# Miniprotein binders against Probable L-asparaginase (ansA): the designs that were tried, part 5

Target 1, 322 residues: Probable L-asparaginase (ansA), of Deinococcus radiodurans (q9rrx9)
Amino acid sequence: MPASLPRLALIHTGGTIASRPSPDGRGLTPQTPPALPGLEGVQVSEHQPFNLPSPHVTPAHMQQLAHLIEQLAGGHDAVVVTHGTDTLEETAFFLHLCLPAGLPVVLTGSMRHAEEVSWDGPGNLLDAAQVALCPQTAGRGPLVVFGGDIFDARTVTKVHTSAVDAFGGYPGPIGRIDRTAAGPQVHYFARPEPRPTFRPVTLERRVEILYAYAGWQGEGYAGALERADGLVIAALGTGNLPPELLPLIAATDKPVVLATRTHAGPILPVYGYAGGGATLVEAGAIPASFLNAHKARLLLLVLLNLGASREDIRRVFTQGVF

## First folded at step 22 (miniprotein)

Design R1
Fold by ESMFold2, fold request of step 24:
Structure R1 (fold): chain B 322 residues (1-322), chain A 101 residues (1-101)
Amino acid sequence: as target 1 above (322 residues)
Amino acid sequence: SDETLERLIEKARRLIWEAFFLIYEALELLDKGDPQTAIKMLQEALDTAQDALQDAERAISEAEELGNPELVREAKQLIEYAEWLVDMAQELLEEARQRLE
């Protein structure tokens, strides 16, 4: 029998790309999934495991999505996921951690809805589908496509609340898609990297995030530590905290991961004053590498649910084994 | 006893993470074009993951006899991840050996 058309699974989860003004006048709500514009020669199946604004998406929803993608893998060549933009980067990173790299998975959304002139849904969705079906995408794991940029799930983040080009991150995109007379053209600026796969069965462990600020004396730390199996602190600069945090971090065996409240850049624990990053790491804190606080939380959550020791957790974060 | 079962679970967990890191290092070696070293690491990873699986399977049997549902749940998670690591190591061994041909 002759080769069939490529098989693309479209998975819709909600967000502005699915949203319209609600009939009750209370604003935008997710309603109808977007149509894929003008994709010739591709067999498309459509799925909707949930239809949520992205602030309502949880790690349990992300795991549900991962299971659906695994179910679809044998019958499809690629997967596109539409998702609200506020937590899209977290879902992308969770899928990066928990899915093997073989099946292309591309996430996208929109900043504007279908009733707006020049809304960005159709372009983002078509770009995502064409990137997902591109042979060079295989082996890269889940990606985010937005405004023609292709982003690594580990580094992508939403950098603007309302601009159409809302996604960025450091070091930036790993590729581009442009359309030409000969069709879509995908260019990658980096080769695929080998990565592990994490397979948690449950996500019942608890990780809380604390946010550092000038004059913080550790308010909320004791309560968060009591409730949680591990903490992430969005620290200052390269991973520094006010001096009051140093003895608090030294006093626990629970993992405390240092991310930064800074827009971009890795944790670099080089300062030796009380609460400087070097002193915090010496006291047992774990640098988050280049992960922001909410991605570090997801990684720590997965590792805790897999029973990783504090030493293994440190190794995963500091050696970039993700 | 509960103490013996907890030691068995802890041993299986340590073996799982040892195998995990060996597999990751082997992935890097395959990417860099050193399948001979990768094969050695993958064989060690496979043996380690199989030992973890064996310990976890003993642990679930003991946890069921003791009637401890939390330890049954822990042992089931260890079994599932150990099986994944065994399968991954075997798949990568096949790939690495094909590269030497």
Scores: ipSAE 0.743, ipTM 0.901, lowest interface PAE 1.3, mean pLDDT 91
Fold by ESMFold2, fold request of step 24:
Structure R1 (fold): chain B 322 residues (1-322), chain A 101 residues (1-101)
Amino acid sequence: as target 1 above (322 residues)
Amino acid sequence: SDETLERLIEKARRLIWEAFFLIYEALELLDKGDPQTAIKMLQEALDTAQDALQDAERAISEAEELGNPELVREAKQLIEYAEWLVDMAQELLEEARQRLE
């Protein structure tokens, strides 16, 4: 009896993977956590800090989850989190920002519930557990596993509303798990990258997202600026806005981060017309790098709660210190 | 008195972010296989984080005596992050020194 067994913490938070038709007939609601298909030689502990559909998950829930994971770290080799798919990528990114990189944390969910034909819950959950326990996973920080693909928390996003393989992102998966007769096979296409850890105590600062569109004259900007401590704008293309936004941004003292409303790609502030990305950056706007708007919002929220200056915020975003 | 305390809090905050960026630069150096340069960077980060912690601990004591709950909450956050930065710099220093041996 010389070897102790690997210890896996399984944390359930809700979502379609836990959902059944509700007793009152109003549709699916989170009910019963999924069962992990058999894993031989692994000690599993189970936890349920909350049981929510993912649209009800907030950054406060994400912080509670981060604290639970830290409490479990000393007693476990890996963590798997089940989560609803609509905000899964935001929770993954929050954990990426706020947890040290050493302990494997893998998030997954399902697009189908247990009463649907060929539901994807058991496969995703088993894949997530096997990836989390794979030695090559150590040091990579939180990952999302879905449909056999392994995704980086910074770039993963839900790209289809209903397909079983609903997750993608730029530049795509960083690895893959496949099952073979010899067992699971995990392959990574990228090395782990160094990253900092952020430790906000509170999440009371406010960050709002504005969405750019053709003919936008800045409607809603003043109200959002009044309510928020910083703004994220889902801008056009590589970070361009209608001309009316340039003087508004130039006059604002609060951080304004430019993300894109496009499905993928970095902010490239190269256009010099009024509202072109070069003019917005010269006026003080901060390019979000490769982060989409809702991930840029989470990073800005964390930085504001840590009291980062506008210059430090710019440095974090532009140097990719996340 | 309140202005002097706010200046102390601002100084602690600047030191925290300075230490943060030094640690990140050291992590990049360790990843690229330069532990000797990383050790120098991490020693500077540790010293900076310890200075930030000292200033934040003084700030919370003074904020509590002045009865300003907003400054107390702000100083508590600075203490917690500075303590975390001190611990992280110490752990990384030990790791980096073992890589040289």
Scores: ipSAE 0.725, ipTM 0.894, lowest interface PAE 1.4, mean pLDDT 91
Fold by OpenDDE base, fold request of step 24:
Structure R1 (fold): chain B 322 residues (1-322), chain A 101 residues (1-101)
Amino acid sequence: as target 1 above (322 residues)
Amino acid sequence: SDETLERLIEKARRLIWEAFFLIYEALELLDKGDPQTAIKMLQEALDTAQDALQDAERAISEAEELGNPELVREAKQLIEYAEWLVDMAQELLEEARQRLE
């Protein structure tokens, strides 16, 4: 019997990859999704749950996307998601938290639109599809494919606002796809750590991010703490803050997660001055490890909606159970 | 009583997170090439998650009887995640057993 054709679900969500100049002349806006070029011998189903610029994507949209992917999983061998680049890493990370690792899911987008000479959309889309359908991709969880590089959802971040190689992070890509006359070649250099997944029903809990800067005296902290169920602070260096934040963090029972505004590296609670990471952790702050502030926010949001205790939240972050 | 229901919900929540961390530890053991120890841990996780599910199912029934929609919502969340962990533990058990064969 002829081997059944591989089945790919292509989910369009909007972004630059679907964007063109708006008829009103106000600029680029998501419109028609891209076609998948150059993929032969694959049955493709197309889906479009929404058409949004990625700045308009919310955790609720991410959850909707996760549910759609789960619905499609039984009838498909792999899933590709097209997404705007600005929050692509957040959507990828949310899917990483909530979807089984065995399901091949690849997110991609573009930094150029379809009317530009250097449109990177078709290449990224083909790469994503070929990576998703590659047998070696299974079990690695949701991935981001961009410019031929394959990234894990935990570490990937947008590193440039305009370059075609807009994605990176520490330690960098975990794989590469290249094409020769013989076909696609996928190589992996690392495997994401095994993890259990999360299954929140609702995302009603609120987590806000504060950003630390020189001379910050805690402006905005009180209001955020009043509104939110938890906080993330993009702190200085290894998780240090001005001294004014120490008593504020000590005074709350709400989870306060320390991330870093620094591009790469972990939170290390080693400094013992007032507002130093060691004093903040002693006061009850939770170190975010290697997660940046916006990913730490998503993790905290999920954990709070699952009713995790403060101690369980601390354990998840400190042991890297994500 | 409302107090009894709250205790039941809290117990279910505790058991869910116990099961969660057991699954995590089992995954680490599988990655290290110790499927035999992982199987024992996964069985414990499965049993724990099933206990959580039973408690959550009782909680939702009681919450419905009491007409407390907030506790119904909490119980629904616990049911959903307990079921998820049960499925995860079962799948991992099957995988781990296959590695021993």
Scores: ipSAE 0.858, ipTM 0.942, lowest interface PAE 0.6, mean pLDDT 95
Fold by OpenDDE base, fold request of step 24:
Structure R1 (fold): chain B 322 residues (1-322), chain A 101 residues (1-101)
Amino acid sequence: as target 1 above (322 residues)
Amino acid sequence: SDETLERLIEKARRLIWEAFFLIYEALELLDKGDPQTAIKMLQEALDTAQDALQDAERAISEAEELGNPELVREAKQLIEYAEWLVDMAQELLEEARQRLE
């Protein structure tokens, strides 16, 4: 029987990779998605569930994307998603939470548009496709591929607003793809962590993020707590806050997750002053471990929509069950 | 009737999360190279998730009879996630058994 050609689903969602100058002169806007550079011996199907700048992507769009990927999984060997870079890490993380771990899904985008010198879209797209179809990628997805680097969806973050190497995080990439005359070479430097996945039907629960700063006295906290089912605070350093926040955290029965505004590193509840991480955790705050605030928000959102108890939420975050 | 339905929903939720954490522990054991212990945990997870599914299916039927759309929605969520966990546990059981062969 003729060896069946590998089957790749290419899903376009918009972003800079699809953007061009608007005819009206208002600036760049998502338009026609990029073509996949010639990948020999691969059957490609193309899909476009929506065409959005990534700042317009919502958790509902992420869920729609997850459902589409699931529908395509039975007829494809791998999936590539093109996405805007501003919220790409959030979409990747949501897919990480909700899709089976074995499904090869690779997200990519670009920091340059098609009319710029050194458009990075085609290179990233080809890298993503080759990574997705690589046998060693199975069981690792979803992944982010950018600038030849392969990233874990849990740890990847956008680290620069304008550079072509815009993605990073701690500990950084878990793999690399390079092209030689012999073809693509994919190397991995880490193994995936085991995790179960989540299956929310709806995303109606509300989670808001507050951002800590010097001299913050809890402005906006009361209003957020009133509206939301849970909160994430991008705290100082290892999860510290001004002293005014301690009684506010202690007074609520809603889940309050402590993340950090610091670029890298975990929440460590070691400080015992008023508003220090130890006092906040004692007051009932949940440490986000290594998750940044916007990823912690997505996890909390999923858990709340699944009807997780406060104790289950705490256990998921503290044991890293994601 | 309403109290019975709420108890069924709460029981189904508890069983779902019990199954969830059993699956997680089993996955860690598989990663550590202990498929035998993982199989036992996955079987327990499967049984637990099936019990949750049964309770959730009963809950949705009762909620529909009572005409409570909120409880119908909650029960639907529980059914879908219980089914998801059943499938996950079954797939992992098959994988774990293959590692022993």
Scores: ipSAE 0.856, ipTM 0.941, lowest interface PAE 0.6, mean pLDDT 95

Design R1
Fold by OpenDDE base, look of step 22:
Structure R1 (fold): chain B 322 residues (1-322), chain A 101 residues (1-101)
Amino acid sequence: as target 1 above (322 residues)
Amino acid sequence: SDETLERLIEKARRLIWEAFFLIYEALELLDKGDPQTAIKMLQEALDTAQDALQDAERAISEAEELGNPELVREAKQLIEYAEWLVDMAQELLEEARQRLE
């Protein structure tokens, strides 16, 4: 029997890769999704569950996307998702938490729109498709592909607002795709860490993020704590805060996760002054390890909706069970 | 009673998270090349998740009888995640057994 053609599901969600100048002159808006260029010998199905600028994407949209991917998985060998770049790392991380690890899912987008001289959309889209269909990609979970670099969903972050190589983070890419006369070449530098997955039915619980700064005295904390089921604080350095936050964190039974506003590195609860990381953890704060604040928020949101206890939440974050 | 139902839901929740962490530990063992020990842990995880599922199914039935929609929703969430963990444990058991062959 002729070997069946590989089957790729292409899911469009909007973003810059689909954006063009609006006819009303108000600026760029998501419109027609891009065509997949230069991929021969592959059966492609196209889907568009929504067409949003990525700042309009919510956890509910991420959950809708996860369900769609699961529905498509039985009839496809790989999945590519086009997405706006501003929240792409959040969507990728949510999919990382909630999809089976074996599903080959690659997220991509563009930093240029189709009418610009150097539109990066077609190149990224072709790279993403070829990475997704690569046998070595299976079992790695959701990945992000930009500029030929392959990133894991756990560590990737947007590091520049306008450059075509806008994605990075610590430790950086886990692989690379390049093209030769012989075809695409995919190389991986790392293996994924083993992890179970999460399956929330609803995302009704509320998690808010607070951002620490010099001279912060806890402004906005009381209101956030009243409204939310849990908090994430983007803290200073290794997880330090002004002294005024220590009694506020000590007074709540709600989970408060300490992340860092610093670009890279873990929370290290070693400082013993008032508001130092050691005093905050003693007061009940949960260190986010290497997760940035917005990814820590998504993890906490999922855990709360699954009815995790405070101790379970602490164990997931501290042991890196994600 | 409402109190009995709440206790049943809490028991199911504890069993779910016990199964979850057993699956994690088994995955770590598989990664380290110890499928034999992983199989034992996965079997325990599977049994635990199935117990959680049974408790959650009982909880939803009781919640429906009492007419408590909040507890029905909570029990439904527990059923869905317990089923997810059962499936995960079964798939990993099959993988682990294949590695011994």
Scores: ipSAE 0.856, ipTM 0.940, lowest interface PAE 0.6, mean pLDDT 94
Fold by ESMFold2, fold request of step 24:
Structure R1 (fold): chain B 322 residues (1-322), chain A 101 residues (1-101)
Amino acid sequence: as target 1 above (322 residues)
Amino acid sequence: SDETLERLIEKARRLIWEAFFLIYEALELLDKGDPQTAIKMLQEALDTAQDALQDAERAISEAEELGNPELVREAKQLIEYAEWLVDMAQELLEEARQRLE
């Protein structure tokens, strides 16, 4: 009797995994997508919607990618995306927000290029494909696989500029893939969680990020607020700002989301001094929960493009509806 | 009692977000193992999203007659999201009913 093989869509977008030294000697440029090492018993289709270094990737590219994945869903059991590592975590989070949870989508890249000895592209790509096809991966949303670790798109971040083991975040990986005598083994440490899907048609709204520092008096705030439909502030510690920001936040109806410049941990608005997080939230600021500033920016961008009210935006962030 | 085009668009937008949060609450109830309550919320979400779709479709007709391309664009976006929410609510309703039976 006939048997059908699993169907994997492999989508290349560029990055170091697709890069080699340029012919003109001026450094690495994205050129040729990597080949998937032998993956027995799987039908693979290959796609390349764009070929970019990740600093050139925009939310419009992320939306284009989400659309392609949805077009491929009816014909495939899983999707793997290769991507440059500088913005990989932002694309992963955008896809987490905008794709239905059912289809496995795994993103990966490499820290080394194909001409380096012991380059990490083939291992990451094979691991990503095997994780994407694992039955336990269904329903978890888009994941990042790197160095054998499996990361949730909401928490994953690049934590080192050059180490092969460049990805981390808090609380850390949600799973692992390891090679054994019986073949690859995928193990998850966390259960799948229910999540909504957002479907912005346009991404024309503007969200800017401001970065707090000791002695900041709100320089750049007025200009950013004028240009943007909403702001994210990478605040101090658990969501505190210098006192000069309190009346500025109180004076606007535009959403102002507090993330932290700290590498990990949630916004906890508990301080009552002027500019303390409790005073900022009382003045209308929205805690970003555990999202870092650039992920909070993407969520706010999506919500603004969907016409969410300030109260709906607050609900999404504070109740973790993402 | 003449509703303005902007009132139709705003009403449709509010109904969309109401349906969105009902769907999310139903997802939580399904995860918690309460498909009977989830079915009630999903039926309300479906009805709410269908009302939003109706209002957005009326709004696009009026916006085109007035020659307001910004409001046409807004109404088209609302139609697309409302249709998606209708589809999601229907799919989840089928899943919830299977879990109950």
Scores: ipSAE 0.684, ipTM 0.868, lowest interface PAE 1.5, mean pLDDT 91

